# Designs tried in a protein design chat: VH-VL binders against Arf-GAP with Rho-GAP domain, ANK repeat and PH domain-containing protein 1 (ARAP1). Part 14

Target 1, 186 residues: Arf-GAP with Rho-GAP domain, ANK repeat and PH domain-containing protein 1 (ARAP1), of Homo sapiens (Human) (q96p48r954to1139)
Amino acid sequence: ASMGDTLSEQQLGDSDIPVIVYRCVDYITQCGLTSEGIYRKCGQTSKTQRLLESLRQDARSVHLKEGEQHVDDVSSALKRFLRDLPDGLFTRAQRLTWLEASEIEDEEEKVSRYRELLVRLPPVNRATVKALISHLYCVQCFSDTNQMNVHNLAIVFGPTLFQTDGQDYKAGRVVEDLINHYVVVF
Short names: E, the ipSAE of ESMFold2; O, the ipSAE of OpenDDE; V2, 0.75 times the mean of E and O plus 0.25 times the DockQ between their complexes.

## First folded at step 7 (VH-VL; framework fv_patecibart)

Design r3 (from q2 with heavy chain R60Y, light chain S31D Q53E L94W; at its last look DockQ between E and O 0.05; V2 from the best seeds 0.00; counts 0 for: pae E 13.8 > 2, placed apart)
Fold by OpenDDE, look of step 7:
Structure r3 (fold): chain C 186 residues (1-186), chain A 120 residues (1-120), chain B 107 residues (1-107)
Amino acid sequence: as target 1 above (186 residues)
Amino acid sequence: QVTLKESGPTLVKPTQTLTLTCTFSGFSLSTSGVGVAWIRQPPGKALEWLAHIYWDDDKYYYPALKNRLTITKDTSKNQVVLTMTNMDPVDTATYYCAHRGWYTGYFDYWGQGTLVTVSS
Amino acid sequence: EIVLTQSPDFQSVTPKEKVTITCRASQSIDDSIHWYQQKPDQYPKLLIKYASESFSGVPSRFSGSGSGTDFTLTINSLEAEDAATYYCHQSYSWPYTFGQGTKVEIK
C-alpha cells in the first residue's frame, strides 16, 4: 500500500478493517485512552511520518509497543491516513449525503438515515467506520481524564474524515452523531 | 470488460410509451454500490440525465419528467428498463444507458446509445 | 437544479495549441465536477473525474483544475483526434446536470 491507495487496497484484517487502522486504534486503546488531549495533540512530524510510511509499506510488520511509540505520533498517523484517503472514509460521492443527514431534526429519523447510509457503504469502509467510531466512543468514556469529549473528538475528526478545512461544521456533527448514537446506529 | 447496450424501438408515435432496455455485462446489479442511469441527447444538443437505479432498487428521476419516467431492473438478466410515457417530438433523442456507482458519482461506462425518433 | 455554464461554446484551434474550456456552476459543488469527451456519432467518454483526476487511459495532455464554482479543462497541445464536444457534469446533488458543451474543431 502507498499514498493514494484506496481503503480497500490496504492490507486488510479478518474483519475487513485495514491493518493500519487496527494497529493504530489498538495501540491507542491500550496506551492512549487516558492521555490528555488524545487526537487533539499533534505528534512529532518526523516520527509520525516515519510511522505512517512504515504502516503504509507493510502494516502487518509494524508492531507498536508501549513505551516505544508516543500515542500522539500514532494518533497523528491514523488521522493523516484517514485524511489522505483518496475517496474519503464515507466515499467521495456521498459526502454531501452524510452531511445532509446531520441536518435531520428528528433524532430517530436521523439515526435511521445513518443506518441506511452505513449499510450502503463499501464493506471495508463500513467496517472501518464502525471500528473507528467504536474506538472514539471508548475514548470519550474517559473524557474526564483525557479531556476529549464527544464534541472535541468531532471537531478533530470531522475535517479529517470528510477532508474539509474545518469550515463546515456539519462534518463534525456527523461524527458527533455517530459517536453519540453508536449503540443504536451500529 | 464493462459493456452496455441500449435496445428498443427507434420510432415512436406521439402520446405512445417508449420502453428501452439496457443490457450490460462486466458488472452486476447484485453488487453493492452498482448503479445504472439513463441519459438522453437531442440531436445537436446537450446531455440530459433522466433516471438512475441502484442495486438496492433505490431510484431517482429528473424532476421535470418524473411523472413520465419509470426505471426498473432485472438483476438476473443484467437489464435496466426505462419507460417514458406520452412521448412527444421534443423527446426525439439518442438515449444512453451508463454505469454510475453510488461511491464514485461519475458515468464511467456508456452504451453506444439508441436514437429514438418521435414522429406521427 | 445546478446549472453548469461552459465557455466558450465553440472554438477552432490549430494543432499543438493549448485549449482551455471553463465550466461555471451556479453554486458551489466543491470538486464534484467531471469532464466528458464526445466525438461525432460516439458516446461520451469520461476524461476527468472530480475536477482534476484523470480517468484511466486518458492522455496526459488532458488535465483539469478548479474548485467551488469555477472549473477548467485544459488540453495541452491539441491533437487532431481531440476534435470533439466536451461536457462538464456535476454529481454534487440531484438532479445531475451537464454543461451545454464546448465544441472544439481543428483548423
Scores: ipSAE 0.834, ipTM 0.921, lowest interface PAE 0.7, mean pLDDT 95
Fold by ESMFold2, look of step 7:
Structure r3 (fold): chain C 186 residues (1-186), chain A 120 residues (1-120), chain B 107 residues (1-107)
Amino acid sequence: as target 1 above (186 residues)
Amino acid sequence: QVTLKESGPTLVKPTQTLTLTCTFSGFSLSTSGVGVAWIRQPPGKALEWLAHIYWDDDKYYYPALKNRLTITKDTSKNQVVLTMTNMDPVDTATYYCAHRGWYTGYFDYWGQGTLVTVSS
Amino acid sequence: EIVLTQSPDFQSVTPKEKVTITCRASQSIDDSIHWYQQKPDQYPKLLIKYASESFSGVPSRFSGSGSGTDFTLTINSLEAEDAATYYCHQSYSWPYTFGQGTKVEIK
């Protein structure tokens, strides 16, 4: 079926986003905002896989603790969850439309188009996009310390969210645009 | 106790479709993190992973064979089925199904295997 | 696809002597390597998971080590019952792959 159905089949929190996303974002917000290279650095692959598997089983029962889970393992688990979504966060049905929106020359028109496209996403997908972009906005607020500005985050999350091998520059532009215009888009 | 058993034809003619069933007990594909894989071993040769299916119906296939392979499950019957089209004598092998345990990357329990011979 | 290359392909070893089998990955796979024993006419059995973690019920003479690209399975004192083919398997990424195997015989 559709990615919305798959994503909505996850345990959902009070904000209607997957608990797995909330757990990872919350942990990184508490422990990782000042970590140099957060999201750019990779965690240990086997630890990331085991963590992701635990979160898939019962995200509500997983309690991430500083010193027991490295922030890079948690950030990698979140990225892998998003990369492995069967339909992707922006859905396959809407993927091209999102990428084409990034090419709109007029900035006000582009922002308006992104707002329209967000309404078209399934509710769980829309809530998850908002939560992720809000989080990335916070991450870049600490860029003096963590060295991850909007451009760096877009390079990481473009391919992750649109499930590409990094050759689609439009994916990075969508992410960059959403972070840069977070206040007016969301 | 976890057990798996492969069943299906032991002799198949070239170009025919092979259908193998893995029947298991001691676990359920309703359990998060659980999966079943198919692995084959040509006589006297190494193990070759073919396909894997997760409890949530997520599926993976060996890329060179993906056009020929289909993996499905019937959770209520505790069965996983592998279908392989256009069989050739080089596909002669012992076929195993194996349990992927609770959020692990390794295969902890294996079936006994079934030898499938592909010949005229 | 990650290629696992085992060495040697074959060993004939005097009982009670040490056996060392290596597995080299074509890229870093951290510790996502697992070792299986397949005795003649049997299905494979798990020995070592995640490079160095012994699976339940495996004799202490079996141990594993390594990280990154180079991994080793060690049998400290070979027993007659250890005559088998040994395989490494990576779970770092899909598709999962196995090494070509190392056959160990008693001399």
Scores: ipSAE 0.006, ipTM 0.474, lowest interface PAE 13.8, mean pLDDT 86
ESMFold2 (binder alone), look of step 7: mean pLDDT 93; pTM 0.942

Design r4 (from q2 with heavy chain R60Y R100S, light chain Q53E; at its last look DockQ between E and O 0.04; V2 from the best seeds 0.00; counts 0 for: pae O 7.1 > 2, placed apart)
Fold by ESMFold2, look of step 7:
Parts: sequence; structure tokens; C-alpha cells
Structure r4 (fold): chain C 186 residues (1-186), chain A 120 residues (1-120), chain B 107 residues (1-107)
Amino acid sequence: as target 1 above (186 residues)
Amino acid sequence: QVTLKESGPTLVKPTQTLTLTCTFSGFSLSTSGVGVAWIRQPPGKALEWLAHIYWDDDKYYYPALKNRLTITKDTSKNQVVLTMTNMDPVDTATYYCAHSGWYTGYFDYWGQGTLVTVSS
Amino acid sequence: EIVLTQSPDFQSVTPKEKVTITCRASQSIDSSIHWYQQKPDQYPKLLIKYASESFSGVPSRFSGSGSGTDFTLTINSLEAEDAATYYCHQSYSLPYTFGQGTKVEIK
């Protein structure tokens, strides 16, 4: 059972979502939606690395336990997993096309283009994007408590998902657009 | 051949401190992901989890008892020690130590248990 | 704290008949439930982990099912050696908790 770095090499759940993503998202959804600064705050480096190593070895065997795994360690492990994907969540081949779509002036045309681009993603990537954006939509619903609005989440996840070193406003804009238009895009 | 064995006093007077030692073999607390837990069972009653410790010295306690419990390890001796202060007759139980994992949560190997009676 | 409620507390069962034990959690715990068998004067022995995964060396007549809040342990054909008390245990959230137990006797 090879637990490689690529998304297609991951253990998958019932809905074609990698188990590692499902475990982290589920834990944050049940235990972390009201946590102040969720996804912005860094977890402890050693605990985050330990969790990520366990998930990469056998994600199905890892069961997160409320009271033992801190939500910031889990959120950091998820971000690290996504950032380290060799081809990236949006794929290397589609990366620039996604970033260019964020520049479309007409909002309806932009949304339509995002829907087209989603269909072109590999099935596992598409399912993972939907699950992640659905989760981030839920996180921002609690922004009065957790202090993480759509803009704050986009700042975190833009670089993470498009694997940039710096502040690439297009990457953040894609994430922000997908969250803001979640209902009509997905 | 994983084995665990509890040792310590079997009779304790109220208000005294109980110290129990779990000595194990077939695994090491130097191994990443390994943990040891303490679980007790009052006579004729259900099991209750008390505490556990992991290889990296992370420790967790049953909240209602946290002021009375201390768990420590000596990796070189393959031992885990539970200390419980201010013993009361309601603490009369069989005390078990058990092997567990950081993310598994179940207890796959248990000691035989030691009955601790708290009475005057 | 997550409460696990087992049903029934006690059952007396004819050999070779099916035994079903229910464990209900006070909140969703996904599949983070484990089943133990404890015979008189013995330590508990793990039977089923994570709702449905059989532990090593456990006879195939033991099976588990469920997800969320409702879980069952099934003994599909009771043997005399299966007379014991059975406990469910959740590891979803600290503190870990056990059900109150179900005692199974041979009729």
C-alpha cells in the first residue's frame, strides 16, 4: 500500500475524497469552526509533522480524538498536505488557466468559466476542491466567532492551493470567488 | 509477545496516596506513536479510563480526577507509573494498564489488573 | 462527555442463537467505537475496533456494525465460551468512555 505524494496515490473515501483530507476537514468541522484564527494560526511544528507523517503512512488508521489533537495542528497538517502535492490541487496543467479566469470582468462569465474548469479537473481533484471549498464556506459562516472571513481564508489558501512563494493576488481571488459563489459553482 | 503487569499495594487507607507501576515488555515507549493507559473497574461495575501517556511525554487525564492523578514514564525501565492522591473507599477497583496508540484509541493489550482496596 | 448506553443490560440466550447488543452514543462519534469481552475474573479483551474491524484472533461469529450514534455487536451463533460481559468504548473525544456493559449468559 504506497502512500505517495500525488493526489491519485492517496487512500480515497466513499466519495472519491482523499481520506487524509476527509479526516482533517471532518475534525475541523466538528471541533474547530468556532476556534479563533482557525487556519491562520500555526500548529506546533513537531505535532503537525507527526500528524502529517501518520496520515501519509496510513490515513485510514488515523482517527482524530477531540481533546488530544489541537485544531491548529490539524489545520496545519491539512495545509501542509495540500501545499506539498507534487502536481497541486488545481494541477500544474490547469494552474495558469485558473489564475487567468479570476481576471474575467463579467461575474456571470467568470462563474461559468470556473464551472467549466472544475469539469476539466481529474475526478479526485474535483471532489477534493468541492469538499474543501464547502468546508471553507462553513468556516466563514462562523467568522463573527472565529475571525476568519472569506478574505482571510483566501489569503491563507490561495498560496497553499496554487503553491506560490509570495502574495499572488490571483490565487487568493480564485479561492475567494469559489467560496463567495459556492452555491452556484458547486 | 506484548505483556504488561501492574504492581503496587493492594490495600490502602483513606487519604493515602496510591502509586501503581506498569512494567511492560514486547514494545518500547521510545517508539513513535506508542502509548500506555490506566483503566480501572470498581467491583461489579463498568470500566473507566483514568489517564494515558505517549512516547513523547504527552499526558491526558480524566477531567474529574485530574487534580488527583499523575502519570509518568521511565522509558529505559519499560515502566509507566500512576499516582493517585487522597484515596477514598469509592476508589476501590481493579486497576489495569494497557497498550494503546496515539491515533488508534483502542486498547489492544492489557495487564492482568491489580485489585486495590481502600478501607480503614 | 460522551455517554454510551448499551442495551440490554442482561440477556440469557440459548446456545447457537444470535445475540445482538446495541450501543448508542450521546453524539455522533463516526466509527470510533470498540467492543470488548470480559469473562469473570479476567481482563477485557478487544473484539472489534472502529465499529466493524475484527481484532486479530477473534472468531468470525463476532461482528460489528454502525456509524454515527447507533452501533451493534453481533454474535451470530452463541457458543458456551461466549458467556461474558460486553463493553463498548468510544475514542472519539476525551474523556474516553465505556458503556455500562451487557452481560450475556447461557440459558
Scores: ipSAE 0.314, ipTM 0.746, lowest interface PAE 4.2, mean pLDDT 90
Fold by OpenDDE, look of step 7:
Structure r4 (fold): chain C 186 residues (1-186), chain A 120 residues (1-120), chain B 107 residues (1-107)
Amino acid sequence: as target 1 above (186 residues)
Amino acid sequence: QVTLKESGPTLVKPTQTLTLTCTFSGFSLSTSGVGVAWIRQPPGKALEWLAHIYWDDDKYYYPALKNRLTITKDTSKNQVVLTMTNMDPVDTATYYCAHSGWYTGYFDYWGQGTLVTVSS
Amino acid sequence: EIVLTQSPDFQSVTPKEKVTITCRASQSIDSSIHWYQQKPDQYPKLLIKYASESFSGVPSRFSGSGSGTDFTLTINSLEAEDAATYYCHQSYSLPYTFGQGTKVEIK
């Protein structure tokens, strides 16, 4: 995997999830679920950059272990990776349709629309979205400890996943909806 | 209780090197996640971040001033030292040291600051 | 570097009035914005961390909001002791940067 490659061009695991995403999510699940401000707090720039470079060079050779990396460096690396995807996680073609779906007032209709949109994603993107949202659902389960509820996570990942500058609130809404309705959407 | 205090010369001549020392208490640079930064403020102007040092001796500098700045720590003395070479009147400012953690990123505790005047 | 632009540069307000200060980042910084209060001849004091979290000892009349690029510091009911210059600060990426400051004076 190299910088600038599409999601599907990454080193993929057994479930069509990029290894770089799996490594980060796995580590955070093991070491970061109860970390205050997880995904909100930034890692140290130099360490985050080095980690991300290593992951992009050869994610399969990177073995993240407890105590070896700061969880905030790993979370920052993951966010940066997702943000820098050439076509974004939801693809250029489908990005606007996702944002529009967030404006649907009827919750059942909205959930149905999200299901439909997921089917339209490339397999790797769909698998990655599911894995990420599942992980975020798990993170918010510990919100009493880590202070990262669904809303806070949406604030962080909305702009990250849709590559916005925080000007479009719909991005956050999509992420919030997907986390809140994880069980019925996926 | 956390406290920081800046010390050093208050008057420096142009082209000379400024050396400031931050002495702190209530925390240790041996503690994982702990950092200390230097921030300056010219009279009547905004704040400017200069340098940062962490417990593991990782160091960061403001890029435009990187070649002039050196930050070091003495953990045993609870001190951080900033050196700035080739001082100019434009470098006249109040210099602060502040506590800033790896995970937090904000400056939660500050010294009182020391005014450094660069003049012939 | 990330540029933070505050608005307005100056406000003269009557006690008990609501004060609003905005800070706009040149790029998205998530919630990595912090607010400081600096009174004349004093060091800056942390008020709000990560856009909306009050620091210890900060009066409830101070609040923060925003995400991405647009952030707001609000003083719900201005008191005389709130006369100061307020700065936003980003810790999203190095180099850390500050806004130009907003001076609040009491009428």
Scores: ipSAE 0.016, ipTM 0.612, lowest interface PAE 7.1, mean pLDDT 92
ESMFold2 (binder alone), look of step 7: mean pLDDT 94; pTM 0.950

Design r5 (from q2 with heavy chain S32Y; at its last look DockQ between E and O 0.03; V2 from the best seeds 0.00; counts 0 for: pae E 11.1 > 2, placed apart)
Fold by ESMFold2, look of step 7:
Structure r5 (fold): chain C 186 residues (1-186), chain A 120 residues (1-120), chain B 107 residues (1-107)
Amino acid sequence: as target 1 above (186 residues)
Amino acid sequence: QVTLKESGPTLVKPTQTLTLTCTFSGFSLSTYGVGVAWIRQPPGKALEWLAHIYWDDDKRYYPALKNRLTITKDTSKNQVVLTMTNMDPVDTATYYCAHRGWYTGYFDYWGQGTLVTVSS
Amino acid sequence: EIVLTQSPDFQSVTPKEKVTITCRASQSIDSSIHWYQQKPDQYPKLLIKYASQSFSGVPSRFSGSGSGTDFTLTINSLEAEDAATYYCHQSYSLPYTFGQGTKVEIK
């Protein structure tokens, strides 16, 4: 059972990806890619909280079934989990460095800097970033149907992953850059 | 630098409708999970939460006042507007707008407040 | 709705002494309580979020503790500028509510 909220305290799957992340991503990949406004829309607060509590207690024992869990509740649980990480997905130690990298004008230099920063992340954090960005790349591939292009996803996930409530143009820019350059960065 | 400022009438007669505007800078209501709330404080008394509005136009109201309150936003102007109908002398208070982020409950940045007096 | 009851309503404290303010919730609210300082003729300022987390720029003499129904704000060495009214605030469930306030003055 999962006894805490930190990324290192989570149950891990075969690729060092936290099971809680994998469960949510897999469900949304199977059932939510064509859902209009996926990730932008917010699920019901009580249902989201209950699902998140179950996943935190024992993610391996939670099996999401279409028709029993709304995709917006699952997407909200994932966002809440990432938002509430005590050290954050990119870690407090590297947070400013990631944000500053987004200001590099030369795209080739910026991509190289992101690759360097990824190497510095703890293995579980790095695997989680890769899995999440890979998933978001897939979501934007369906943007004609779900209305969630790279920019829209960055607006949602910038504040989520960097845990900020102010003007977050740098945080959104990091996410947008990682999705746009997924193939060369990862 | 986050700032908020309340504007509107300081004197209102009983039964009239109060309209207050919160103008802010240093954040945007286009940011996921961000919201603006209205809180009032009668002279010498405790704070009372009235309403808040989120970035996606989701709105919440204090239940006992729900039929008297309307909250709206204009994201392009960085404004949130509160209307309160059927004002009464017991509604005399300083009215504040405040920022909240990422659906969390605390109010980290506040306006200076505006005193609204309701008297005949 | 959740009632927050602060104690005491008022206290007069000698400079450099410890101030303790309590807030009791009418039901469990986990750690969803926040503390504000309001000086005369000023807006409230956030001090502590989620029971024990200091807000940015808040002096280290301010600390918070507790969970469930019983919460404490502590000023470990009172300074003259700390004369103010202090409020607790719960965000566990709507409607959000505040305590009645605790006025702290310099003796």
Scores: ipSAE 0.008, ipTM 0.514, lowest interface PAE 11.1, mean pLDDT 87
Fold by OpenDDE, look of step 7:
Structure r5 (fold): chain C 186 residues (1-186), chain A 120 residues (1-120), chain B 107 residues (1-107)
Amino acid sequence: as target 1 above (186 residues)
Amino acid sequence: QVTLKESGPTLVKPTQTLTLTCTFSGFSLSTYGVGVAWIRQPPGKALEWLAHIYWDDDKRYYPALKNRLTITKDTSKNQVVLTMTNMDPVDTATYYCAHRGWYTGYFDYWGQGTLVTVSS
Amino acid sequence: EIVLTQSPDFQSVTPKEKVTITCRASQSIDSSIHWYQQKPDQYPKLLIKYASQSFSGVPSRFSGSGSGTDFTLTINSLEAEDAATYYCHQSYSLPYTFGQGTKVEIK
């Protein structure tokens, strides 16, 4: 896959999760959960770029070992990959409906709405969202150490996943809701 | 210790389908990061990668032969199977299976190979 | 696909001499090049991984260098048992490809 390729065109695993996402998430889970400012700190631009390019070309062929790659480079590569998705992770068609759902005041109704919206996503997108949110839920469990609570993660991933450049606070709210309600939404 | 061994017919007629089995030990295809590939080598010629299968059943094929190749795994038997349809004398080669990790890009362990001759 | 071109195709070398084999990629592959040794009627054995890293059990006389498009395998002092065909291999992108091979014979 190359830049501009859809999520479904990536190398996929059994659960329809792109290998690039799986690999990054797995690496960070193993090496980065207790890293202060994980996903907030930026990796080195050149290293991140090279890593991302290699992963896009052939995620299976990338040499990735614990201690050889800085966790911030890997996290940055993952964020860029997600940010650069042509239709975004939540798709162009459904993007606004997700943002609107965040404005629902009743929590039970909101959770129900998110469940409905997840079903509307393509299988690869749905699987990827679940995997990512699950991972972020795990990351925030170590917030005492890594300083990345749900809110901080939402600030980072809201703009990334909805491609809003931080202009729409609803994007962060969606991510925050999904993390907070991970158990009941997924 | 990691070992791989190829098995199957050593003689195939033109247009027939070749089925080769790679039986391995020392690793499992249920393990995260594990992959197995098939590589062939015509007599006196260079190596040619054919197909690859990973623990998560992700499969890759050499594009020029994709329509003729199928790779599958049986994790419980520690086996990987390669089928190649419409065999031709030009497909005569030694066929190898090899281990390749997800986090690595090289074939670190190989079988001894099996010579397959395509002849009428 | 990425084409790997080795040079030379053949070498006849006296024992204890230095052997140099080059591999050129049709495009940059960073360091995603690997070297294999194949003796007659044997399977290929991994010698060098990622341009310069020796694989386990490989004698110290074998070394690799290079980056981008040009790579070199060196045998510092050729021994009789080193008679073989050597292949470079790229794992940079699909489809994975090999060089045409360099046959090294002992004089």
Scores: ipSAE 0.006, ipTM 0.550, lowest interface PAE 9.7, mean pLDDT 92
ESMFold2 (binder alone), look of step 7: mean pLDDT 93; pTM 0.948

Design r6 (from q2 with heavy chain S32Y, light chain Q53K L94R; at its last look DockQ between E and O 0.04; V2 from the best seeds 0.00; counts 0 for: pae E 13.9 > 2, placed apart)
Fold by ESMFold2, look of step 7:
Structure r6 (fold): chain C 186 residues (1-186), chain A 120 residues (1-120), chain B 107 residues (1-107)
Amino acid sequence: as target 1 above (186 residues)
Amino acid sequence: QVTLKESGPTLVKPTQTLTLTCTFSGFSLSTYGVGVAWIRQPPGKALEWLAHIYWDDDKRYYPALKNRLTITKDTSKNQVVLTMTNMDPVDTATYYCAHRGWYTGYFDYWGQGTLVTVSS
Amino acid sequence: EIVLTQSPDFQSVTPKEKVTITCRASQSIDSSIHWYQQKPDQYPKLLIKYASKSFSGVPSRFSGSGSGTDFTLTINSLEAEDAATYYCHQSYSRPYTFGQGTKVEIK
């Protein structure tokens, strides 16, 4: 049955993370961590669209198989899902507060503020942010092979997660900060 | 130095399909976050965003027109193509293509525009 | 979709006087609003991005302000070359929309 477009309208797993996010993150963790340019490169348009449509219809029934789905198609589907969320992953209500927090000069104060802001997110959003940032931390651990360091990932995911076509420097800074401080923030 | 130029027919008949090509220089659609949009302006009326395409092939369309619009790119030729089906006299407008910088919300560089008239 | 309503539709202004143009959004759009100048038979040119940030090469007499739903473009001392139609544009959510325009003429 057709699901809605919002994050909370998705099928959720045991840890309160949308199954669509879990499926994509899990596949890329298993098959894509050493793929050059992962998340930077785009997948094929028709394959990405078909995959995303399948995941939106019934994410639990979609089984990503090594060798059958290209990692770039899966990464593009995940990015498209996140970019297209009606309210965004960090919510439109909290968007400016998150972006303003990135401008805090004192690093310890900034980390503390991110912790506070995470608590204020809806539970599904908070769980999804944690899962996604944890995944991106793992991706950058393989940056010598995949060419995607923290800065490169922040460039991709800043605008994707905040849906702010022109706030890339602040949005990227939030993502970069969360990845760099993953252990302390989460 | 960023430049964009629209090309295509200036007169089409009702029901025909319009195909417009945006040819650009000074940037590449292989660059992260870069995109090209199509915007139209009926004579004497406000601007109307139609579609955009980004370097990663992310495509978006104005919802009321999405069944009539197709946007594609050819990165090697520095071109973006807009196709609009079933043209009607109300679609008479100047059609612009415009550059979007690194995931910016604004359109910083515009083509000169091409007036497309839909008439029998 | 988010409707942008500009005011006034038209102004005739004496040179060197101040021009104020407003744009109201039907919902909060934070600061995701941009201003363009369009002279007759020309393409639009970007003036102000994200409510208050000047685009490169724009004269300092142009400024923008506001957040949420109410935004203002100000021309502090009107020059003859500023006669044009001005549009606000929101990039907060799709479909991206423009205001209906404000025509500014020299009196």
Scores: ipSAE 0.005, ipTM 0.504, lowest interface PAE 13.9, mean pLDDT 87
Fold by OpenDDE, look of step 7:
Structure r6 (fold): chain C 186 residues (1-186), chain A 120 residues (1-120), chain B 107 residues (1-107)
Amino acid sequence: as target 1 above (186 residues)
Amino acid sequence: QVTLKESGPTLVKPTQTLTLTCTFSGFSLSTYGVGVAWIRQPPGKALEWLAHIYWDDDKRYYPALKNRLTITKDTSKNQVVLTMTNMDPVDTATYYCAHRGWYTGYFDYWGQGTLVTVSS
Amino acid sequence: EIVLTQSPDFQSVTPKEKVTITCRASQSIDSSIHWYQQKPDQYPKLLIKYASKSFSGVPSRFSGSGSGTDFTLTINSLEAEDAATYYCHQSYSRPYTFGQGTKVEIK
């Protein structure tokens, strides 16, 4: 099992993104963009666990096909993977700086700060953040259907990505900012 | 069914720029994970990966040729274009475009290839 | 870059015999090796992916094995139609590289 493995130790695709992340994001992009409550709804615990274990063992060998996996199981697997990263997606070293950046009132300054912080991330982390935020941006484009606007996604992924218990609203703010400013930040 | 086809000049003069177009069907570069690569093969020699482009416009090049290569895509036309500057007779080869998944890592579908000869 | 060295460069084999082609990587590439078959004047065709997994439509007589640095492509019983050059390919890291090829001819 790869429980406890760093992000960079995962099977990586050509864009320096873990295959496990790609598999999940790809499947949800294909099958889950219009799913009501995507990423908010929880999958079945047993199925999510099995899927995550398979992905961690060998993500390249896992084939997620339309109709074979429930989107909520896949989304839950992705969230759990991200949550369980030993150093977190934004790294422990940089976590506070990201949260602090969310408090910047000037939007241009804030965007500039996020750009700077992205450069400080390890390449795999940076690539993964970009891929994830890009995906979430796409998800929110279907908010009229899936009921997951930027705010709702931020509520879900803030605690997940920053490994908080949901008490720190800044985590959600960072995610919200990154989604809203995706085009200019990345 | 996936198909790829290379098109462009078959004869190029030294120092000129080669422009090849890959037209494909059966897949879209708007789809997550989709990539198209260029591989060349000099006559009687081994295969050499040159470049590839993915759905998100991520571009990768063979380092030794990076300064001479440019790869672009037109998703709406299902086309990928490779340009190679300062062509030399040593660049004479059959050029292939191929489908390569971001996470699969292998070239699963290929074009027939086009022989490009660099000669005065 | 990762160098893939195949052995042998050339092999002349009688039909129905077993063919073994080896590919050695200059460093460990786990299982990120793939095998291609290229017949004269044709494009390369994927045979084996990730060392041991057969690609769709590939005859069962083709198989692959190995991990780390040493890999093997096996044709259990050579058919006349198997006359071709075989290439190993690594997708472990960029730049992606190929072996020099092994030409298999029929006696």
Scores: ipSAE 0.060, ipTM 0.683, lowest interface PAE 4.0, mean pLDDT 93
ESMFold2 (binder alone), look of step 7: mean pLDDT 92; pTM 0.935

